# Ledger of designs, part 26: VHH binders against Formin-H (forH)

Target 1, 361 residues: Formin-H (forH), of Dictyostelium discoideum (Social amoeba) (q54n00r34to394)
Amino acid sequence: VSLNEIIDLDREFELLLDKLAIEDPIKRKQMQSLPDISKRTLLEQNKADIYRTVKHKGPIESFADVKSVISSINTKHVPIDIIKTLRIHLNTADRDWIQSFLDNDGVQPILNILKRLERNKNRKRKEHSILQWECTRCIAALMKIKIGMEYIASFPQTTNLMVLCLDTPLIKAKTLVLELLAAIAVTDRGHGAVLTSMIYHKEVKKEITRYFNLVQSLKIEKNAEYLTTCMSFINCIISSPSDLPSRIEIRKAFLNLKILKYIENLRADYNEDKNLLTQLDVFEEELSTDEQLNSQQGTQIGIEDLFSQISSRVTGTPSQQELITLMTHFQRMSSSNLGLGVWTLYNALANQLEDELKIHP
Below, E stands for the ipSAE of ESMFold2; O stands for the ipSAE of OpenDDE; V2 stands for 0.75 times the mean of E and O plus 0.25 times the DockQ between their complexes.

## First folded at step 4 (VHH)

Design p36 (framework vhh_7aqx_2)
Fold by ESMFold2-Fast, scan of step 4:
Structure p36 (fold): chain B 361 residues (1-361), chain A 124 residues (1-124)
Amino acid sequence: as target 1 above (361 residues)
Amino acid sequence: QVQLQESGGGLVQAGGSLRLSCTTSGFTFSSYWFSWFRQAPGEEREFVGAIYSSGGYTYYADSVKGRFTISRDNAKNTFYLQMNSLKTEDTAVYYCAADYESGSYLRPSAYDYWGQGTQVTVSS
């Protein structure tokens, strides 16, 4: 909820700076540092002017017909100015317009642009990074209203293409993507979509393991706002599940990538950055809390720990040979093309046997 | 180069089972999405299920979850839709689809490659 409010204000204000053609980096930074109340006041004063200016001077001259707008962006070559005009409109459009846009597959042309940019990733044009940025901002604008957030959280194809922008050299685009993914991850449906997007990212970018590039960015990037947002995203995907086993499994991936060493280094390098330190503290405090809770719930363990318990009870007994035979059957099942069905069949048989033998945990 | 061909459609009674096959050719990427869609007379094409080719991850429409299972056989370059507990509402032309990178499995317009479709009719 609060993260969406932060995205809404700062991103809408950046749109205003774009509309006013404020391109001086020093002046832009000064204006972006204004208090929230000042930013809201300037946005309110310019709201009608932005809408009127886009209607009269933009490449999209009429927003009355949603299907016409979608048609104008659903071509193989879309000028960046058209996407900028759409972005501005999405930030001012009412709920009924946005609902119609979503219902008529208005998001798909934006995703097709991102997909096409990835196909042409070897072309190092400044325009590619700017177009990725503008498409991401369109998605951000849609997410500022509940129906857009729910749509994006429900359709993993959107998050899959958003993560491709993490490879951009444009730090502000990487930061925005992580902010949006964190907001999606805290929703029930969106958490799964975000986890899936990181698998997609691994495959497309040929990572040795999921999250590798993300964790490496904690060492490579020197931007405190990015680092804070990255840690916040990691914390969100780990802490969103209410069940302990899910949190432990997700966190294990990061621990295996030596994230604790990177956290130690970040504490040393950014010892006065309160926002970053807070996110580092959250990671370590949640780890500690879950380790304590896991010790109290000894029956909720991983495969290696569970096998260790079985092995310690069975090794050296007549049952050892039967366990070896059973594990050999499991090894054959794991290499078969029969999938989940075979494992569920064995579980059903085991449950039936346990009931007959009155074996209960 | 890339082609998809469905088989296994037919007439079946409500409560019965049917297995659809989609034979693929010309695929070189491990990151393909393989999906099933269906279209009832007078309706739009609807998502049914998808499997991500890099392993294990399957997705289903709420209307079929628990009844339908998607799987693949890499040795035969074929993926399947196992349909159990069939209902009259499942009557449709079933299409297989593949998309190489996007994971855009929920929207028909996102797929680059399609089969010709196979009719499934579920009688009361």
Scores: ipSAE 0.000, ipTM 0.175, lowest interface PAE 18.0, mean pLDDT 77

Design p37 (framework vhh_7aqx_2; at its last look DockQ between E and O 0.01; V2 from the best seeds 0.00; counts 0 for: pae O 17.4 > 2, off the site)
Fold by ESMFold2-Fast, scan of step 4:
Structure p37 (fold): chain B 361 residues (1-361), chain A 120 residues (1-120)
Amino acid sequence: as target 1 above (361 residues)
Amino acid sequence: QVQLQESGGGLVQAGGSLRLSCTTSGFTFSRYWFSWFRQAPGEEREFVGAISGSGDYTYYADSVKGRFTISRDNAKNTFYLQMNSLKTEDTAVYYCAADLYEGTSRYEYWGQGTQVTVSS
């Protein structure tokens, strides 16, 4: 995981134009054609306006007392200046100060801010993007210290709120979140927390399947740094478990979402991007290696795998309804107390029919 | 390499004035927000003031409002803290810091600090 500088000026400027409600295609095109220095000036002015609107409470005056610092950020309307000042302090504070901050639930106010921003997402999310960004940077600062990383990896409530930031339009924010989640995922305790948080993300965002929005972003987003980070995160969550069955199970979710087709398209579109190509290579090489290991270990095909194969061939065909009816019979059988005998009878009948139709198991 | 270096610290009597300078190298000066922090003996680092990249916006801790003024000179790649009506309580090591508010940097850049001692 890299905390390198991300140059995403054009994307951030697009968000500014949206915030200013500039929808005229001609005016938008003219503003997008401004020199980089002009775009940066407008972005700086917009961020300065945030300071103007929230500076009533001013920045934190002293960091001597940890509890006073926590109290200053544990309010319903926290000025961005205070969170920025906290972030600066967290980057330079000694281990004892950080330990006291964690022990006194200093992370909770930051999480409360993220939770409030998610509750208000139906209002213009871009209005809150800077506060979401600064809160994420505070978490990043804590993760630079071993005790902070261990704390965050141990409490899935933190990663649950972090994954909700993945749907933000602010590229730099979701790139940072993916970098942080990848770093958490490579730790023993953190891997489980991240996987659980992705299930939480599916439920909150109403995804049809886990990882759907994440995989779709590989098609939608045009920022090479984001795409590289996204692939790196996917590779981290798949490769972190030391056991083959866990890696196969996690990878299967991505394969079912047709990630290999997106990887092929990314290779074509970004043929000279060494960092992205490396992450694409890692995914395919790990898949090949695990398939070889799986063949050597002679793992028997499971129920879920068999159903996935049948469903993919039958869905959208006239046979779909008949498959549903057949599965309904099996669902009833699984609920009965008749046991092995009934399943054996169904198998015998199926074998008889297959023999007559010259179909082999 | 990005580098910040403080200068202008020293010994001054209560009620006196002192001007701190922070010279910068290795980045586009006009894009950065610059801040001053201080750390008294045995205490945590305290925010003092900040100035925007354009110089149009300044922010101060309540303890120094009306006494300290932050400014910048983009032509010299330097920013300043003018300290007036100094009190013994202002005795501290003063640090300058830089942050890219455009949101492309994840790092904070700090100077090494300069000692300010206010005698009674």
Scores: ipSAE 0.000, ipTM 0.195, lowest interface PAE 16.9, mean pLDDT 76
Fold by ESMFold2, look of step 5:
Structure p37 (fold): chain B 361 residues (1-361), chain A 120 residues (1-120)
Amino acid sequence: as target 1 above (361 residues)
Amino acid sequence: QVQLQESGGGLVQAGGSLRLSCTTSGFTFSRYWFSWFRQAPGEEREFVGAISGSGDYTYYADSVKGRFTISRDNAKNTFYLQMNSLKTEDTAVYYCAADLYEGTSRYEYWGQGTQVTVSS
């Protein structure tokens, strides 16, 4: 056996010790002193995971030639260390290098990796989540300068593949994806791309409605940074349009998913988390402000749309049963022989009640 | 408790060589990327080079490529920066850093730094 094979054996055995969580230096020294045949036997017993992580070499020889770098990552199986090397370079490269990388379609190989990882969903390996994380960090590095942000915001495949990454079990990757999508969503060109990509997510993941998994995550996830970032993303996509009808339509999707119930629960569970509470406040304040603007513009709301708005605010709260009872009274009285007089009386009483509530809230 | 400690800095004549060490504790050494940075007085911190957890992948800033070599000794939990053909512009405080699998901030762990001075 050659010196290179001996070096490879020791390297592979170190990776096995890491996999087995043998971190005690004394225990690692004992294992590292084993004869080569014993090391090979242990590796054979675990070879699938070890060979996955170490079979590729790092072919990037120089970052001076952008096309050579892109060729190095444009392969069927790219080791995670190659992507980490690219990430480090993207964070240290000057603007001219980044411009050349974008001009030569360097983002496409990164997206191809994400696409292949999505197609391997039947086996959820830790290495796949970490590779997905590093690809997302490469995109983040490109977005740190204006030319990269503008390119990513205008490149539709990027947002489509980013939203599919929201299904990762790695909470920090999930959080970063939402941060990046929010940054894209506040741009004029990027807002529509993010909204369209959430439709794509619904189609690929077979959601009942757009944003369903996103809103459900507010109940499922317990990480405060994630919850804050998720609410910030939701606030960004609602608030980015300058026109009131667009904001109302986007917000309606979340109200129909009963987000106000989730917000109430989050306030109770995270009552001292200032960052999260701020994002919850932003949602509710912008809702109230747009309701006032809608009233001032004299916008006519059909009876079905008005009921939908009321229902979405009340459903899943303690007030739900009271609303049902009130609607049952309206249903009974709608067939009354008193006709319009009943509704006139209800309106008069409602106005009086609202006036009293302003005095004694 | 995670710690990094640099050593091996000092005064060296231009054209000379110097080897820096970064000793680590509290890490699973082979899982992490390790990097060298440097900072000259009054300047921002500059990336020098990095080595993967496996040791198979190295990356160097253009200003040091061909002159500096990063290596590791897994038995000692130590990685090295071999600096050859030193120039006066290499004068700086050199830091080692670790790149973890998770987190939203780059490089969570840093050493205290070691001074390298290259005289003409």
Scores: ipSAE 0.000, ipTM 0.446, lowest interface PAE 10.8, mean pLDDT 78
Fold by OpenDDE, look of step 5:
Structure p37 (fold): chain B 361 residues (1-361), chain A 120 residues (1-120)
Amino acid sequence: as target 1 above (361 residues)
Amino acid sequence: QVQLQESGGGLVQAGGSLRLSCTTSGFTFSRYWFSWFRQAPGEEREFVGAISGSGDYTYYADSVKGRFTISRDNAKNTFYLQMNSLKTEDTAVYYCAADLYEGTSRYEYWGQGTQVTVSS
C-alpha cells in the first residue's frame, strides 16, 4: 500500500490486529495509537505481496548485485544521489534482495553515514540534514519488510543512531524518526531497544533525565504533526510492557518531567486538532487505567501518594482546603482503634474521590 | 448477564497444589482483564494476579509470584489459578473478577468466592 493511497487505514489496521490475533485491549489500544506511518509500515510488513519490480535508473546502473550496491555506499564520501537511489530501490526491492542486503551488512554503511554526520554537525548543515533524512528514509524502507524490521529492532546501534537524529532541524525527519521508533517499540524485542536507545540519547545529549528533550519538545515545538507523533511515541513506549509495574515506572518518568502540565497546555493550544487530542486522551486514559489496576493490586498507594495526587488535582479549588482539614483530623485520630477504622473509611473515601476526579477532571 | 463462578477450592496440605477455575459467561473476553483476589479472615481483600482477555499478559502479586500461575481456556470460557507450593498463609476465600476499562470508566464483576484452606 502506497503511502499516497487514500486507504481506510484504521480499518485495515484493525484487520491486521485481528489477523495477528492481538486481542489484549491494552495492546490493541497501544497499537491503535500508533502514528499513521507506523501503522502503514506494519501493514506493509504483513502484506502477502511485497514484490515491487520498479527499475530505477540512477547513478547506479544496476542494483542487481547487492555487494556492489553496498560497496558503493560503504565509502567515506557518499553522494546524496546514491543514497536517494538506494532509498528508491529499497522501497521497491523484493524480499530476497532485502535479505541479501541485510545478510551482507548493508545497513552498516548507512549507519556509518549517520555516525559521521553526528560527529560533524557543524559542517554544511543543510546538506548533512538532507543526507541524514535520506538515510533515515532508507531505514524506513527496510522496515517495510518484516525481516528488515526485525533486523533494525534487534540492532541496538541502529536505534541508537536513530534517536540521535531527533535533534535534526528538519521537522519531517524528526517526525519520521519518532514514527519509526514507535513502530519498533510495539514489537516484542523492539521496546527494550527503544528504551535503551533513549538512555543512550540521554548520555550522548547530556540530558538531565531520560526523555527530557522529548518532553521539552512538547513545550517548545509548534508543529502539530510532530507533537502528535511525539505523544504517540510516548504512549507507545509507556503502554508496550505487559506488566503493570513497568508501565507505571516508565510513565512516572514522564510525569516527573511535568508532562501533564504540557498536556494541559497542548489541549488549550490545539483544541481543534483531533489527532493530537486523541493522543492526549490516550495518555490520560491509560494513566487512569493503570492507576485503577494498581489500586486493585493493593499497592497501598501510600496515603501520602494518594493525598498528593488528590491534592494536586484539587489545588486552587475550595475542595483543597476541605481535604487538608480532613487530613488533619484523620492524623489526629490515627493513634486510636477508632482512628484505624476512620483511616480505613478515609482510604475508601479517598479512592472514591480519586475515581470521581478521574471521571470529572 | 455477566457472571463469574469460582470452583476448585478445598483443603490442601502445605506444599501441595490446587487449581481454581473461574467460569465466565456473558463476556467479550478480549475487552476484559480477569483477576484473582483472596481474602483471609480478618484481613482485607488482596490482589493475587491477573490475565488479559487474550491470555497474552499476566502479572502477579509478589507474595505469589513464582508459585501461582494464571491461564485461560477460551474454548471453555474459563480462566484458572494454578497454585503450587501452597502455604498456610495462602488460606483465604479466593475470588475471581473481571474488569472492563472504557476510557475513564471501570466496570468490575465478581464471583462468589471459593474457600481454600491450607493445613500445616
Scores: ipSAE 0.000, ipTM 0.180, lowest interface PAE 17.4, mean pLDDT 80
ESMFold2 (binder alone), look of step 5: mean pLDDT 81; pTM 0.825

Design p38 (framework vhh_7aqx_2)
Fold by ESMFold2-Fast, scan of step 4:
Structure p38 (fold): chain B 361 residues (1-361), chain A 123 residues (1-123)
Amino acid sequence: as target 1 above (361 residues)
Amino acid sequence: QVQLQESGGGLVQAGGSLRLSCTTSGFTFSSYYFSWFRQAPGEEREFVGAIWSSGGYTYYADSVKGRFTISRDNAKNTFYLQMNSLKTEDTAVYYCAAPYESGYLTKSEYDYWGQGTQVTVSS
């Protein structure tokens, strides 16, 4: 139990005693000596009445006016009860209401809450993790309807903030985030958004490589449902593209992070968990299938063949030293998927230069 | 396996009252919020009301607000819909429902549904 939670409970209970006009010092002291669970029960009984007393905050009473709902959640300090009420409504609202909510930027206040929680990450309150979870559940509710899924897939700002929630201590919140990201990743537009968000995650969390923390969680976490969902998410990212080169490129990121060793360890530790074993089997089976397809499409058009052609043309010329320098830069970038964006940048620059020099490949 | 089962439906006169019950199994009951929906002949299912697992949250459709009350008994793994001042337009099959609270990947708005109980309000 955190000190802030103890302080908040005692403070709220004092407010309840004031609201009930309990002024007798002896009665007041007796009530303050009640167990925490009894205090919470009494607060719950009077919760609506207490929150109605808060000047600029209260439970959402009516959802007829979309703008009033958005205004209620677009404040510096949003009570968790308001977010819970919004989540219930989002799960039951009709398409026209959800469309109006999206059109009036209703998602932005939810994202602003997640941004504030990330900025205040070092403030240790259980409420922070619960608020992250409730905000994630609002996003989940929106994703149940096509217009909501399309909105979320179209705006990487949402998935960017969702991936930041992956370091929450609340295992159910991590699991939900990965399930939602997997659902987004199986769509064409959403796949790109999720890949971009994982680059954002690397930058914000200062990961050595993209997916580092995700893969390390396979070793650290002991929750079978989480592990199954994590493997499912990884499988979705890799297998969503219909083209072989994209799948090989994405999978290479995970192989470089020693995922096969973690899969071996998970098989040993969870040998009776059928759902997890299925996801481990999927990873290994698709790897094998794609390796076979890659072999059939011609290893002759590979890196070694291209390098052989380049080296034969450059060796013994003044350009040899420049090639050695370029290869040295490439070696540094090849040690991890840190360099994926850099490889893409070099390719873009090479295309621009080739166009200027009128070189046609 | 998870199941929801409604009971308490029947025939009632306009202005009367009925209490519906939804018994659940296979859930961690305390971690879920629960909802009531209804479907009149030839119409789509409409939301009636919901109750949150841990708090004083109850949420109602405008058409039933002030007349219907949703409640829960965690010890009995059961939740209820108390229907007062019934109108002929309240005639419908009533369903209890629960969403997937974690592990979102679902094919429907709600993962778990009861089989329904008929409520008929005569003039």
Scores: ipSAE 0.000, ipTM 0.164, lowest interface PAE 17.0, mean pLDDT 75

Design p39 (framework vhh_rezetamig_d1)
Fold by ESMFold2-Fast, scan of step 4:
Order: sequence, then structure tokens, then C-alpha cells
Structure p39 (fold): chain B 361 residues (1-361), chain A 121 residues (1-121)
Amino acid sequence: as target 1 above (361 residues)
Amino acid sequence: QLQLQESGPGLVKPSETLSLTCTVSGGSISSGRYYWGWIRQPPGKGLEWIGHIYYSGYTYYNPSLENRVTISVDTSKNQFSLKLSSVTAADTAVYYCARDYESGSLYFDYRGQGTLVTVSS
């Protein structure tokens, strides 16, 4: 595209962030560093809501009965052409049709197709990947309007099945999945859903740790658009929380997977790819900024703040006595000569319990 | 051509802070995208990674040591340093500074000669 079009996109996106009341400087900078495709997706979502609300242009209606459409896709063997037709319709249907589709659980048959494809791992044929691609495009079409985005962000089963598509050999399909997950992750409600879905991904794919396959893809994949989108998704997950402790904890998972080694290799291999280099810069700059903030915060101030938050939430509840008991254990441990090892053991046990209970920062 | 040289006290008392500096000559810390770090070998044991600092200043520490370790870089002096707090006899080891392409690796391309640090009263 032309320079004028690029300038227009960045300006329009800045106005969108203003409209969405995104005032946090870190979150705002992160969103402004998104790939052009992700920015266009968010802008299209906003414009689609306006278009469908005011009805300035008549939607193209391919299906008269929503329940009939849902029945036609809710079969064990759905042809690819039927899903393609649905995708085209979802891109042009009015808000009322989409609302009816969502209300009548029209998303579930699409998710059921994705579930069946996952169960047929030994049948990774080109047709399998194409069907994942078309189903993902249907979800993308729904996310272009506010009610669809809100639905997807509200129902974790949707993001759970989207993350399973990340193992597809079709690079454009997993690129689109990451673009959609990044758009969901930058919303307050959607961030938690995406984090939970990555735990689900770990469980289903039997990963050693959460994000393992995602980070390994930075080494394996040689598609610059995919790599840019993957880094953007990682940056969105880490930077979406406004509080420093949450960002540090999420980022630690990626640092433990040696992401900085892969970033270094990507810089060498893609030294002229401006979009990818921007996402690599964002990761390293935000890490540097947060490490500086963490050192400025100080140990004493951080501990007092955290305890104040815990005590305000727990005081007066049945959990108050359990907190007192837990703090008593910590007091005894702090007085012991056992040192750092006991604290790290408690942290390891807490992390294991939190993973089991699906508790995130 | 590139040389790394450790310096610092060879004796540290229990509970005190172990402080070592690595001086880099024949190359610049800031000129390449490398990890610069510390590795140690206690008597009769294998190599243990302590931590690394990326040339930009980002730090990575061994989780078993992370609350006691600080690694910093001074690009103007072409040096990087290790501080290990609250030392015990278990911290007695030969300490090496090293350069690597990967954080947490024990396969470094350049290493200092090592310096013995004894923790004893």
C-alpha cells in the first residue's frame, strides 16, 4: 500500500483507541505496534457495527432461516463448500441475523467440526487444514462485529478450540488464529480466556510447559508474516494486564523457554523485515521498561502493597482464618535457617496448584 | 583475540556478598547480540549456570539462585559483574565468566580462566 494509506491506517487506529478509552500508555503503545492486518481487523469490527446498526448498505442474505442453517452445518460430515458458503454469509449478514445465529448456538457446530478434526490427528491431509482454515474464517467473520467479539470473549470453549488449530501445517490458518487470539487478548474479559485456553492447549497437546509449542514455532517456521503475528500475540498476552506483577509473571514463562535466543536468531535471519523487527523490539523494550519499574518499586513497597490487597479482599470472609494460618507458616519459615530453598519450594508448589485450578495473574 | 578475565576477592565470609567482575578485551560487549554470564564449578561437582545478561541489559538467572544473584553490565568499561548475596560454604566454587549465544547454556564460545572463591570464616 501507499504511504498515504499507511499514515491513514495509523491515524484511524489511534482514533479507535481513543474511542475505546484505552488510556494506559503501555497498552496503547502495544496496540499501536500490532501488525497492519490486526489493526485493520479491529477497525473493520468497529465499522461493521456502524454499518449493520444504521443499515447504510443492505446485507446480502443467503439464508432465510437461521435454525435451518445451523442444522445444515450440525452434521457429522460437513462439506468444505457448505462452510465456505456460511463464511461468505457471515461476512454480509446483518446484526439481527448474527444475533439470532449466536442465540441459537450456531457457533457450536463450527466448534464441533474443529473438535472432530483434532481427534483425527493421523489424517492430517490438505483437506483437513483447509477445513480448519474455513472454520477459523467463520469465527473471524463473527468477530468483525461487536456482538460476535463479545460472544467469543465470553465463552472460553471457543478460544479453547481455536488454540488447537495452532498445530495445523497450513501457515495462513494458524496465522489467522493468532491474529484473532491477539485481538481477544487485548480486551479485559478476553485476556483471561486466552490465558486459560493456553493451559488447555498444554493439556491436550501434552506440552512440557504452557507456550512450549508456540515458542518452538519461532524456531521452526520460516514465514515472516506468521512470525510477526506470533510475536504480536505473545506481546499482547504479556502487556494486556495493567499491573506490573502480572506482566512479569506471564513474561517469565516465555523467558524460561529462552525466547530471547529465538528473538536474536530472528533478527539475524529477518534483518530487513520491518514488521517483524518492530514486534521483536516491542518485546525487548517492554521487558527493559518493566525490569526498571520492578527495581524502582523495591521489595518492601511491593510486599506491603500485595499484603494490603490480599487483606482487604479476605478480611471479613471465611478465608480470613486460613490466611492468618498461612501467614503464621510464612513467619516461622522466615525465622528458620533453611534459606531461599524453602521459599522456592513453596513457590513451585503454589505454581503447580494454580495451574491445576486455572488461576492466572 | 577475544579474552575474558575474572577479578574479585578469593575469600568471602559466610552471609556476605560475593562480588566478581569480568573484563572483556579484544571485543565490545555492545557490538554483538550475545549473552554474557557466569558459570561455576563446586569442588568435585559439575558445571552450574548462574545467570546471563543480554548485551542490551536484560538478565536471566538460574531459578535456584535468582533471589541472591544480580548481574550487571558497564558498557563504558566493557565489563560485567556478578553479585551473589548471603553466601554459604556451598557457594565455594571456581567461578567463570563466559559469552554465549544462548542464555542458560553451558556451551559457551569464550570463557575466562576461572577464579576460585572460597566461602570460609
Scores: ipSAE 0.000, ipTM 0.091, lowest interface PAE 24.1, mean pLDDT 78

